# Designs tried in a protein design chat: VH-VL binders against q9umr5. Part 83

Target 1, 268 residues: q9umr5
Amino acid sequence: SYKPVIVVHGLFDSSYSFRHLLEYINETHPGTVVTVLDLFDGRESLRPLWEQVQGFREAVVPIMAKAPQGVHLICYSQGGLVCRALLSVMDDHNVDSFISLSSPQMGQYGDTDYLKWLFPTSMRSNLYRICYSPWGQEFSICNYWHDPHHDDLYLNASSFLALINGERDHPNATVWRKNFLRVGHLVLIGGPDDGVITPWQSSFFGFYDANETVLEMEEQLVYLRDSFGLKTLLARGAIVRCPMAGISHTAWHSNRTLYETCIEPWLS
Short names: E, the ipSAE of ESMFold2; O, the ipSAE of OpenDDE; V2, 0.75 times the mean of E and O plus 0.25 times the DockQ between their complexes.

## First folded at step 5 (VH-VL)

Design c55 (framework fv_dargistotug)
Fold by ESMFold2-Fast, scan of step 5:
Structure c55 (fold): chain C 268 residues (1-268), chain A 123 residues (1-123), chain B 106 residues (1-106)
Amino acid sequence: as target 1 above (268 residues)
Amino acid sequence: QVQLVQSGSELKKPGASVKVSCKASGYTFTDYAMNWVRQAPGQGLEWMGWINTDTGNPTYAQGFTGRFVFSLDTSVSTAYLQISSLKAEDTAVYYCARVYRFGSPWYTYFDYWGQGTLVTVSS
Amino acid sequence: DIQLTQSPSFLSASVGDRVTITCRASQGIRSYLAWYQQKPGKAPKLLIYDASTLQSGVPSRFSGSGSGTEFTLTISSLQPEDFATYYCQQLDSYPTFGGGTKVEIK
């Protein structure tokens, strides 16, 4: 039978967004137990990411305990960062496939309607003044704000992303790396027409340099230093890259072709 | 069972150097960061910094750069604290302590401590 | 740097007494606080972490409470082995310790 699937939503989102995904899974893998976690929904998704990680951790422990054969994670947008941290902080997780749906794994540097809702008078070029303050770091979106023109401030002030990426050292870095490396497959999904995740290559661990030229994963210091295990996972054959054009940010969990191509093969 | 065993007491003259060791056993050395904490006679606890046991990268608290050097030898599961150009105010008990990994991911609690090494600087 | 102020600095108590020690942070630290016990000539021992979570093997007479900037350590019925100095520690940034509270027998 099929391993259980745990779904983690994104910013300003809820379990309802995944109704099509659940339909697809039911059609191709009938009998799969799918749990969409209803935590930090809507405005609560703005809570600090470490707070969200603790809440989701409490919810996933009993699901993993009931499935000794393993589980799969499908994590959308901001939820992909939550799942990155879950895999690092849980020394006993049994995740087989971690499927990251258009998540800003190296951070975000782009103007979006979500940011305009929270910070209506701020543009991407000056958001660093808010996000890299202690007050700003109490908002999830600022936890993965990565201004390539103020990398020194990002490295010093980011309370979440810089730490889970190993970009700033942390006492728990070695155990986080060991835990993360227990994942069976890291499935990265994203594409150029997303319209929200900027640069879209952030979903594949690529990101802007100081000139806003995108450097891919293999050119990143976090990969070259193997800070949390990307180089080891790639050498193991455990990283899957599945880019797809023509899909907007809110459609990754409701596109049948995307599901069949990028998700279905990894749900055993 | 986890143990952190430190080297014996040292009596040094001002200007000398000292190297304190902290040998770990009962766990995988590189899975936990090692911290250093100082306690001057009759005073409280003062955090000096930590060293990443996997990478060897040290981080020093304010006031503990320059003369203080954290290092390690992973082949013998041992962390070291070296103090150069010793001054009378360096007289203290120096503790190594392991990071506690339970709770919130960035919380750093010291679950196991070495017995302490008294360094006395006088003539 | 976040400063921690402990009160009282000294406390005289008898076996069986209820003892409370306070730790105040110079800024909000959520629940990012630990308590340690140090006996003369010995290394500190972890009692409580995350403000209120008791470390395995620590007697249930010890309890912690508080959040934000005000925290307390309580010993509900003081025993002879509890005469020691107690320290709080914050972990919201670089670790800092309170000045300590020495609990002495009357």
Scores: ipSAE 0.006, ipTM 0.527, lowest interface PAE 11.2, mean pLDDT 89

Design c56 (framework fv_dargistotug)
Fold by ESMFold2-Fast, scan of step 5:
Structure c56 (fold): chain C 268 residues (1-268), chain A 123 residues (1-123), chain B 106 residues (1-106)
Amino acid sequence: as target 1 above (268 residues)
Amino acid sequence: QVQLVQSGSELKKPGASVKVSCKASGYTFTDYAMNWVRQAPGQGLEWMGWINTDTGNPTYAQGFTGRFVFSLDTSVSTAYLQISSLKAEDTAVYYCARNFRFGSPWYTYFDYWGQGTLVTVSS
Amino acid sequence: DIQLTQSPSFLSASVGDRVTITCRASQGIRSYLAWYQQKPGKAPKLLIYDASTLQSGVPSRFSGSGSGTEFTLTISSLQPEDFATYYCQQLDSYPTFGGGTKVEIK
């Protein structure tokens, strides 16, 4: 009787990371069909996000087709950006709740171990030189690198995030917006103790201005212009914000209190 | 049935202007970007740019800024290409083509094309 | 800008023949390639996108393959209506087309 749940993992991750989440769902919504997509695992999560979107699209089509009452998406970290694009490119998605679990929706600007592994000598202030090159855009993490001190380069070079956020125009922008607006609920989850997503408010569509002052969603041009439907969704009452302190980046999918507070209420 | 119908052929003198129309039917006009592609006699296809049919914002390929202007009239589902200060090298068939919205999250394919408008520039 | 080179520029074939056309990109474009058919005096028609995905309504005798820099369009059993010029197009950046391959009756 419960809608199926589709789970999309993050950077350097796999389906195994969601063992606790699946236990929680089974306890509170017994009989729910949960599919954790086992695509682009580990190092394959570094492939360009548009390539990942195509692969995940092929995987979700039959699941959605078998569930005429709708499905829910739970999308973790980088996976939340994959799900943003899925909702935009699918003319026929039937997603009710899109649960974004600490995902950098406005981008990333921070020195993390993930970046040091891939670009060991680069600091966040210099990474724009690599990420905003054609070669850099072949890596998923560079697809959502958003340097607030080089916004003109971000707008011109980002092959993924600037496009799905409507910050740079695209031939499919209007249909992407219409498709995204079919979502029932956009549930945004994140918090100040994440330690990886920088700024953490990126999970709530907030981001740095040129002085590294965080501006919240309602002050962003993407919201004010309603570029992909955030303003329309908020007016419709379809955006849920669920910040929680005390949770590190790798713990969002394994904290029972977080699940009960922010996820469980949106699984019909 | 999706259909793109273009205006008829034009014979112009160098220095004149021409405005080619492309009327869309069979779908929601503002859901799909409109592209312009030209083909000089006996030559291949050359992409000129596209226009966002919802916002009216044009994007021009290198070499097609200045004299070339993309515009719309959404009330009649029509896209326009205007070429000013015509030169002999502008002689070509000009096609409008709809952006493919399915199976292409980042890409621009052209799923439906107008029949083409021959613009001949000669003295 | 990404250049696409098609080979051959023209070929002569008979009905029932297997025809193969190659498109080579100046740099890697993954699978971001489409194929079009253009008959004399007509607009191009989309045949294949994403290198190998057949457009709805296109006969199954048409197939595409390849990734990176080398791509192939194959017509398994040429029919009279298939005599046309074929163009490849890349989608990895601003669209560019190959020079075309004219398939003529022999």
Scores: ipSAE 0.455, ipTM 0.755, lowest interface PAE 3.1, mean pLDDT 90
Fold by OpenDDE, second read of step 6:
Structure c56 (fold): chain C 268 residues (1-268), chain A 123 residues (1-123), chain B 106 residues (1-106)
Amino acid sequence: as target 1 above (268 residues)
Amino acid sequence: QVQLVQSGSELKKPGASVKVSCKASGYTFTDYAMNWVRQAPGQGLEWMGWINTDTGNPTYAQGFTGRFVFSLDTSVSTAYLQISSLKAEDTAVYYCARNFRFGSPWYTYFDYWGQGTLVTVSS
Amino acid sequence: DIQLTQSPSFLSASVGDRVTITCRASQGIRSYLAWYQQKPGKAPKLLIYDASTLQSGVPSRFSGSGSGTEFTLTISSLQPEDFATYYCQQLDSYPTFGGGTKVEIK
């Protein structure tokens, strides 16, 4: 039998967004138990990410317990960060494949429809004023806002991304790294035509430097320092990068070719 | 000596399908990704996508989804490009080209190319 | 996608001339740029990668320079066999090619 699949949605999503993905999984892997977690849907997805992590943890623990052979995680957009944090805090997770589906794994720094909705009068260059405040950190988007021009503020004020990245020292960094390294495979999916994740390379742990030049995963300090285990995962062949062009952000979970190419191989 | 040898020219009618092969030799097939590049007559080069020679997973460029399928037969170190529902605008020379599969950046330069396969779509 | 603009599109030159071709990227691509030579009816041939590294077997009269968004291919002394079309290619993201520069006999 196939391992259970747990799906975590993104910002402003619901389980309905994954109807095609469910269809694809059922078709190609009949009998697979797929659970799309309907937690923090819609506007509730703006809740602090740590709150979301706790909620999703409560939901996945029973599923994992019933699947001693392991489970697969498909985590879309913001959900990818939630899942990464989830795997960092869980010392007993049994995730075989962690599929990060167009997630801003290295943060977000761009003017998108999502940001305009939340901060209609804010510009990308000025959002740090809001996001790196205690009030701003009550919003999920700000939890992974990564302003390359205000690294000091990011490191000090980011209550989520900087911590799970191990960029800011904290007492659980070693344990979180150990926990995250329990994952069998980290499948990173994204592409240049996403239109939301900015830069799109963030889905592959690439990100801007101080000059807004995009650097790759291997050039990031979190990789070089192996702060949460990226270097270790890569070294043991546990990281899969699956880029695809021509896919908009809202189509990652409904594109058949993408599914067959980047998702299906890891649902065994 | 590294060689990429492609199948011969094809003449097809609109709506038909074609499958171009690219046989690799002289190196470890799975150490290098295989890319496909299209060149319409008198036009420039257009990257179509690549296939992971180890996993068999293809990645398609924008505009090359649906009708275009990359596949492998690793037993004979051969990559394939299949184009279905051919259109006149598909008339072009198609190249396979290898680049190193490992390391950074994601894509490396194309150091070896096939000789190209002309696909002509005409009614 | 990252767009590459080559200039000029056409270049007439004589044997022995110094030839310079420019490739401009729509965004910074560091040194992830390659240059190819293509002759009629033939596949492209890699000349330079990483902006300035000469591919093995390529004559030393070929050189590349640049970083970020501006790159240059230089042929110090054009030879008869160098009349061809030259393409730049970026590898910072999904591969894209410049429009090409055809070097013709004056």
Scores: ipSAE 0.000, ipTM 0.459, lowest interface PAE 14.6, mean pLDDT 92

Design c57 (framework fv_dargistotug; at its last look DockQ between E and O 0.82; V2 from the best seeds 0.00; counts 0 for: pae E 4.7 > 2)
Fold by ESMFold2, look of step 7:
Structure c57 (fold): chain C 268 residues (1-268), chain A 123 residues (1-123), chain B 106 residues (1-106)
Amino acid sequence: as target 1 above (268 residues)
Amino acid sequence: QVQLVQSGSELKKPGASVKVSCKASGYTFTDYAMNWVRQAPGQGLEWMGWINTDTGNPTYAQGFTGRFVFSLDTSVSTAYLQISSLKAEDTAVYYCARNHRFGSPWYTYFDYWGQGTLVTVSS
Amino acid sequence: DIQLTQSPSFLSASVGDRVTITCRASQGIRSYLAWYQQKPGKAPKLLIYDASTLQSGVPSRFSGSGSGTEFTLTISSLQPEDFATYYCQQLDSYPTFGGGTKVEIK
């Protein structure tokens, strides 16, 4: 009776990380077919995001074909960007709920342990020199790096985020917007205590201006221009914002209160 | 079923203008960008740029930013290439080509092409 | 500009021959490469995109391979309708085409 659920993991992650989420779904929605996609695990999650989008697309096609009434997506962290691109490039997706679980939807501008591991001498203020180069764009982290102080470099060099945000035109932009707008609901989840997503409001399409003041979704140019459909979705009542304090980045898929409050209502 | 039908050959004098049409059928015109490609006699293919058929915004390749104008009439599913101040070097076949769904983050391949329009500029 | 060098510029072959055409890029272009076929007086036709993916309706005797700077188009058993000029195209930057390879009847 319940629509199938497809789960997409994040950076340095694997399908095992979702065992608690699977348990919650089984307890509250018994009989739901849940598929956690086992692609681009661990170090492979650093591959270019367009490569990941292609691989996940191939995996979801048969699942969607077997469920003509629709499916739900739960997409965590970096995985939420993969899923948003999927919704744009698939002319025939049947996603009802797209659940974006603490994903850097407007990008990332923050120092993290994995950045120190990859680029030991870099800080957020100078990482644009690496990320906004052809070599840097071969890494998934750089595909959504968003330096608010180097907007011209971002717009020119970004092979992923500037594109799926419609900040740079593309021959497919019109059909990508139409495809994305076929989603039933966009459920945005995140919170101030995440500790990794910077600014945490990126999970709600908020982001820094040039002074590092956070502008909310409705103040962003991509929203105001409706470049990929956010304004249309909001006006349609299709955007659900579910912020929750007190949850660290690795705990979003293992918190029962979050599941019951922000996820369960959308797993029809 | 997808077809791109271009206007017929043109013979022009230097300094004149020409307008090549490309009428699309068999698909939703505004869903697919339109590219223009030039092929001089005995030479290879040269991309001229593309136009967003939904917004009307053109993008011109380097060397095509002056005398070349892309435009649309979406009511008849038609793209246009206008070349002003014609020169002898503009003698070529001009193709329209529809964008493919696959490509790079910046550009696409071309899946359907018009038959080509020969523009001859004779001194 | 990314330059594409096709080799050979011309070749003569018989029906049934295996034909290989190469395209070399002046810098890495990942897999953003297509192959087009053009017969005299006709528009180009897309054969292969993303280096190796066969376009719908193209015979399986055509195949593509390569990545980075070196790419090949192979026709496993040349047919009479395959005598044409073949162009490669890259999309890693502003689109450019190779100079072409003309395949003629021997």
Scores: ipSAE 0.619, ipTM 0.832, lowest interface PAE 2.0, mean pLDDT 92
Fold by ESMFold2-Fast, scan of step 5:
Structure c57 (fold): chain C 268 residues (1-268), chain A 123 residues (1-123), chain B 106 residues (1-106)
Amino acid sequence: as target 1 above (268 residues)
Amino acid sequence: QVQLVQSGSELKKPGASVKVSCKASGYTFTDYAMNWVRQAPGQGLEWMGWINTDTGNPTYAQGFTGRFVFSLDTSVSTAYLQISSLKAEDTAVYYCARNHRFGSPWYTYFDYWGQGTLVTVSS
Amino acid sequence: DIQLTQSPSFLSASVGDRVTITCRASQGIRSYLAWYQQKPGKAPKLLIYDASTLQSGVPSRFSGSGSGTEFTLTISSLQPEDFATYYCQQLDSYPTFGGGTKVEIK
């Protein structure tokens, strides 16, 4: 029998977005128990990410307890950051494959419609003023705003991403790294035609330097320092990179070719 | 079982230095950060900072930089607090305290405490 | 720094009394608050974390409630061993403690 699959949605999203993904899984792995978590839907996805992590943790515990052979996570967009934190804060998770579907793992620096809904008069160059305030950190999208021109403010003010990436130290950093390292496979998916995740290489732990030149994962300090285990996972052969062109942000969970190429092989 | 055992009381003159130890047992020392908390006579609790027991990197609260140094020796599961150029206002009970890792994803509460070390600074 | 204000700073109570201690934060800390008990000459002991979760081994007469900026510790029926000083502590940022509430026998 197949391990259960837990799905975590993204910003302004809900479980309904995954109907095609569920069809694909049922076709290739019939009998798989798939649970799409229906928490923090729509506007509730704007709540602080640590609050979302607590809620998803409570939902995930009984599912993992019923599956001693392990579970798989499929985490879309902002949901990939929630799953990053879940794997770090759960001392007893039994996740085999963590499939990150176009998630801004190193953060976001781009003008998007979602951010303009919240801050309609602000440009990306000025959002650091709002996002790196205490008020701004009460919104999930600001929790992973990463302005490469104000990296010192990001490191000091980010209440979420800088901490889970080990970019700022935390008393739980060692146990968070130890917990994260229990994951069987880290499957990273993303592509240049996403149109929302900026830079798109953030889905693969790449990001802008101060000149807006993208540096890949192996050039990041978080990788070089092995802050939360990326270097160890890569050495173990546990990181899978699956880039695909031609897929827009809202299509990652409904493209059959992507599913067959990047997701299906990691469901057991 | 988890236990934190601190060194004995110290009586020092102004200008001297003191080194307080905190020996941990009953758990993997490097899995939990160690904190230092001060309590002046008749006063409340004041957090001084913490040290990452895996990396040895200390973080000091405002007012506890310069004269205060956190260090550790992982081979003997011991954390140290050193205070140099002692002043009368440093007179206090100094506690080591372990982070609890499951209560909050942010800065945590302290689940186990050392018995305290009284440092008295007088002439 | 997030400031925590406890009230009252001191109270006299008898065995069997219901005791309530309040802790107010200078800004919202969600549910990230812990309560400690300290007896004279002893180290503090953790009673409650995450505002309302009892630490293992703590008697059920202790309870915590609140969220955001206002929190309470309640002892439903005070026992002789409960005469102590109680401190709140926030876990939303670098730790800060309240000024303490001394519960003494009447």
Scores: ipSAE 0.314, ipTM 0.708, lowest interface PAE 4.9, mean pLDDT 90
Fold by OpenDDE, second read of step 6:
Structure c57 (fold): chain C 268 residues (1-268), chain A 123 residues (1-123), chain B 106 residues (1-106)
Amino acid sequence: as target 1 above (268 residues)
Amino acid sequence: QVQLVQSGSELKKPGASVKVSCKASGYTFTDYAMNWVRQAPGQGLEWMGWINTDTGNPTYAQGFTGRFVFSLDTSVSTAYLQISSLKAEDTAVYYCARNHRFGSPWYTYFDYWGQGTLVTVSS
Amino acid sequence: DIQLTQSPSFLSASVGDRVTITCRASQGIRSYLAWYQQKPGKAPKLLIYDASTLQSGVPSRFSGSGSGTEFTLTISSLQPEDFATYYCQQLDSYPTFGGGTKVEIK
């Protein structure tokens, strides 16, 4: 039998968005128990990410308990960060494959329709004024806003990304790293035509330097310092990178070719 | 099973230094950060900061910078608090306290405590 | 700094009494609140964390409630060993403690 699949949605999303993914899984892996978690849907996805992590944890714990053989996580967009945090705080998770589906794993720094909706009067270059304030950090988007021109503010004010990355020291950094390393495989999916994740390489833990030059995962301090286990995972052959062009952000979970190429192989 | 055992009481003169030890046992020392908490006689509890037991990186609370130094000897699962240039107002019981596995994303509760070390600074 | 104000500072009660201690935060701290018990000459002991979760080994007569800015520690039936000073502590910012509530025998 196939291991259960747990799906976590993204910003302003819901379980309905994954109807095609469910169809693909049912078709190719019949009998698979797929649970799309319908938590923090729509505007509720703007809640602080740590609050979301707690909510999703409560939902996945009983699922994991019933699946001693392990489970797979498919986490889309913002959900990918939620899942990474989830795996960091859970010392007893049994996740075989963590599939990060077009997630801003290394943060977001770009004007998108999502940001314009929330901050219509704010530009990318000025969002740090809002996001790195105490009240800004009450919004999920600000929890992973990563301004490369204001690194000090990011490191000091980011209450989520900087912590799960181990960029900002915290009492649980060591344990979180240990917990995250329990994952069997980290499957990173994204692509250059995403149009939302900025830079798109963030889905692969790439990101801007101070000159907005995109550096790869292996050039990131979090990798070099192995602050949350990326270097260790890579060394173990546990990281899978699956880039794909021609896919817009809202199509990652609905594209059949993407599913067959990047998702299906890891649903065992 | 988890135990934190601190060094004994100290009597010092103003200007002197003191080093308090906290030996941990019953768990993996480097998995849990160590905190220091001060309690002046008849007063409440005051968090002094914490030290990353894995990296050795200390973080000091406001008011505890400069004269206060957190350090480790991981080979013997021991955390240390050194106070230099002691003042009369430093007279207090100092506790080491282990980081709880739960808490906020950036700070944790204190689930196990040392028995405390009384440091008395008197002329 | 987030300030925690406990009330009352002193409480006289008898064995078997229901005791309630309040902790008020100067700002919202969600559920990042713990309660500690301290007896004279001893280290604090964690009783409750996350506002309402009972620490392992703590008697069920202890309970915590509240969120945001108002929190309560309740001892359903005070026992002889419960006479002590109780502290609340928050983690929404760097850890701070309340001023304490001393529960004395009536």
Scores: ipSAE 0.630, ipTM 0.835, lowest interface PAE 0.8, mean pLDDT 95
ESMFold2 (binder alone), look of step 7: mean pLDDT 92; pTM 0.938
OpenDDE, look of step 7: ipSAE 0.562; ipTM 0.814
ESMFold2, look of step 10: ipSAE 0.320; ipTM 0.708
ESMFold2 (binder alone), look of step 10: mean pLDDT 91; pTM 0.928
OpenDDE, look of step 10: ipSAE 0.610; ipTM 0.829

Design c58 (framework fv_dargistotug)
Fold by ESMFold2-Fast, scan of step 5:
Structure c58 (fold): chain C 268 residues (1-268), chain A 123 residues (1-123), chain B 106 residues (1-106)
Amino acid sequence: as target 1 above (268 residues)
Amino acid sequence: QVQLVQSGSELKKPGASVKVSCKASGYTFTDYAMNWVRQAPGQGLEWMGWINTDTGNPTYAQGFTGRFVFSLDTSVSTAYLQISSLKAEDTAVYYCARNYKFGSPWYTYFDYWGQGTLVTVSS
Amino acid sequence: DIQLTQSPSFLSASVGDRVTITCRASQGIRSYLAWYQQKPGKAPKLLIYDASTLQSGVPSRFSGSGSGTEFTLTISSLQPEDFATYYCQQLDSYPTFGGGTKVEIK
């Protein structure tokens, strides 16, 4: 009776991180078939995002084919960007609710332990030198690095985020927009106490301008030009915003109150 | 005094199952991932995969899915390799080896190794 | 998979000799290469990582060099305890090892 749920994990993560989420779903929607995809785990999550999109696509095709009534996606952190691309490249997806759980939808511009491990002497102000090189674009985290002080380099060098956001033109943009617009609901979740996603409003398609002032989704060029369908989805009533304070980055998938407030209502 | 101590040699018939243990000491078990490496008689080293000691999630290299299972018991700082439906081709020394969990399997080098467990599959 | 080819597969040498072992990668791996020593009946021991960084406790007669696709391990003055098989391993993706180089007494 309930639509199947497909879960896509984040950076340096794996399927085991979602054990509490699975418990919550089982309690509120017993009998739901939940598939947590066990691809690109741990350091493999550093592989280029287009490579990850291909692998996840191959995994989701048979699941969607077995569920003619539709499926739901729950996509965490970096996984939300993978799901964004999946919805655009699949001309046959049947996703009802796409639940984006603290994902940097407009990109990342902040110092984190992940970046310090990978680039230990780099500051966020200098990371553009690494990320916007051909070598840097071989790492997933650089695929969504969005330096607001070097937007020209981001637009030219980003091999992933600038393309799926329609910030740089692409031959497939029209088809990607058409495919993405088939989604039933886009549920955006995030909050100010995340501590990793910077700015946290990136989870809601907000981002820094050149002065590091956050501009919300409706002020973004990608929204105003409807580059991949955000304005159309909002007009259709298909975008749900669910911000919650007090939740750190690694706790989004294990907080009961968050689940009941932001996730549970969208699992039909 | 980092040490990885493995269980003793095993002699099995085809179709049987074997479970090899690797007990860690001298460090915090969950700070490092545990890897398994196979070496057939007279052959080189072959990486089988790894297990995240913090989360318990295993990742298997191509060719080591299905019959091979990695698991943990964090209460005794021990990792396990189980091989089911043993074949003659599984005859090898199996090593456990650690690396920092955060970067596995990409940028993985093994600073400490167990002494190896010889598994012989013979009829 | 990234393939690693070691040469020679076998090397005969005397104590005090300088020996070099080569490892070639099928594609560029930057400096992401490690070297291991394995004595008969024993587990491998890490000697070098990041192509040239010596592991703590390893004698300075061992050195590594190279980047991209060609790497070398050098033992400047071979000692009796150095007779072993040496393996290279790449760190650029899922781990793969070279075929090994056996260093024996002449």
Scores: ipSAE 0.000, ipTM 0.384, lowest interface PAE 17.6, mean pLDDT 88

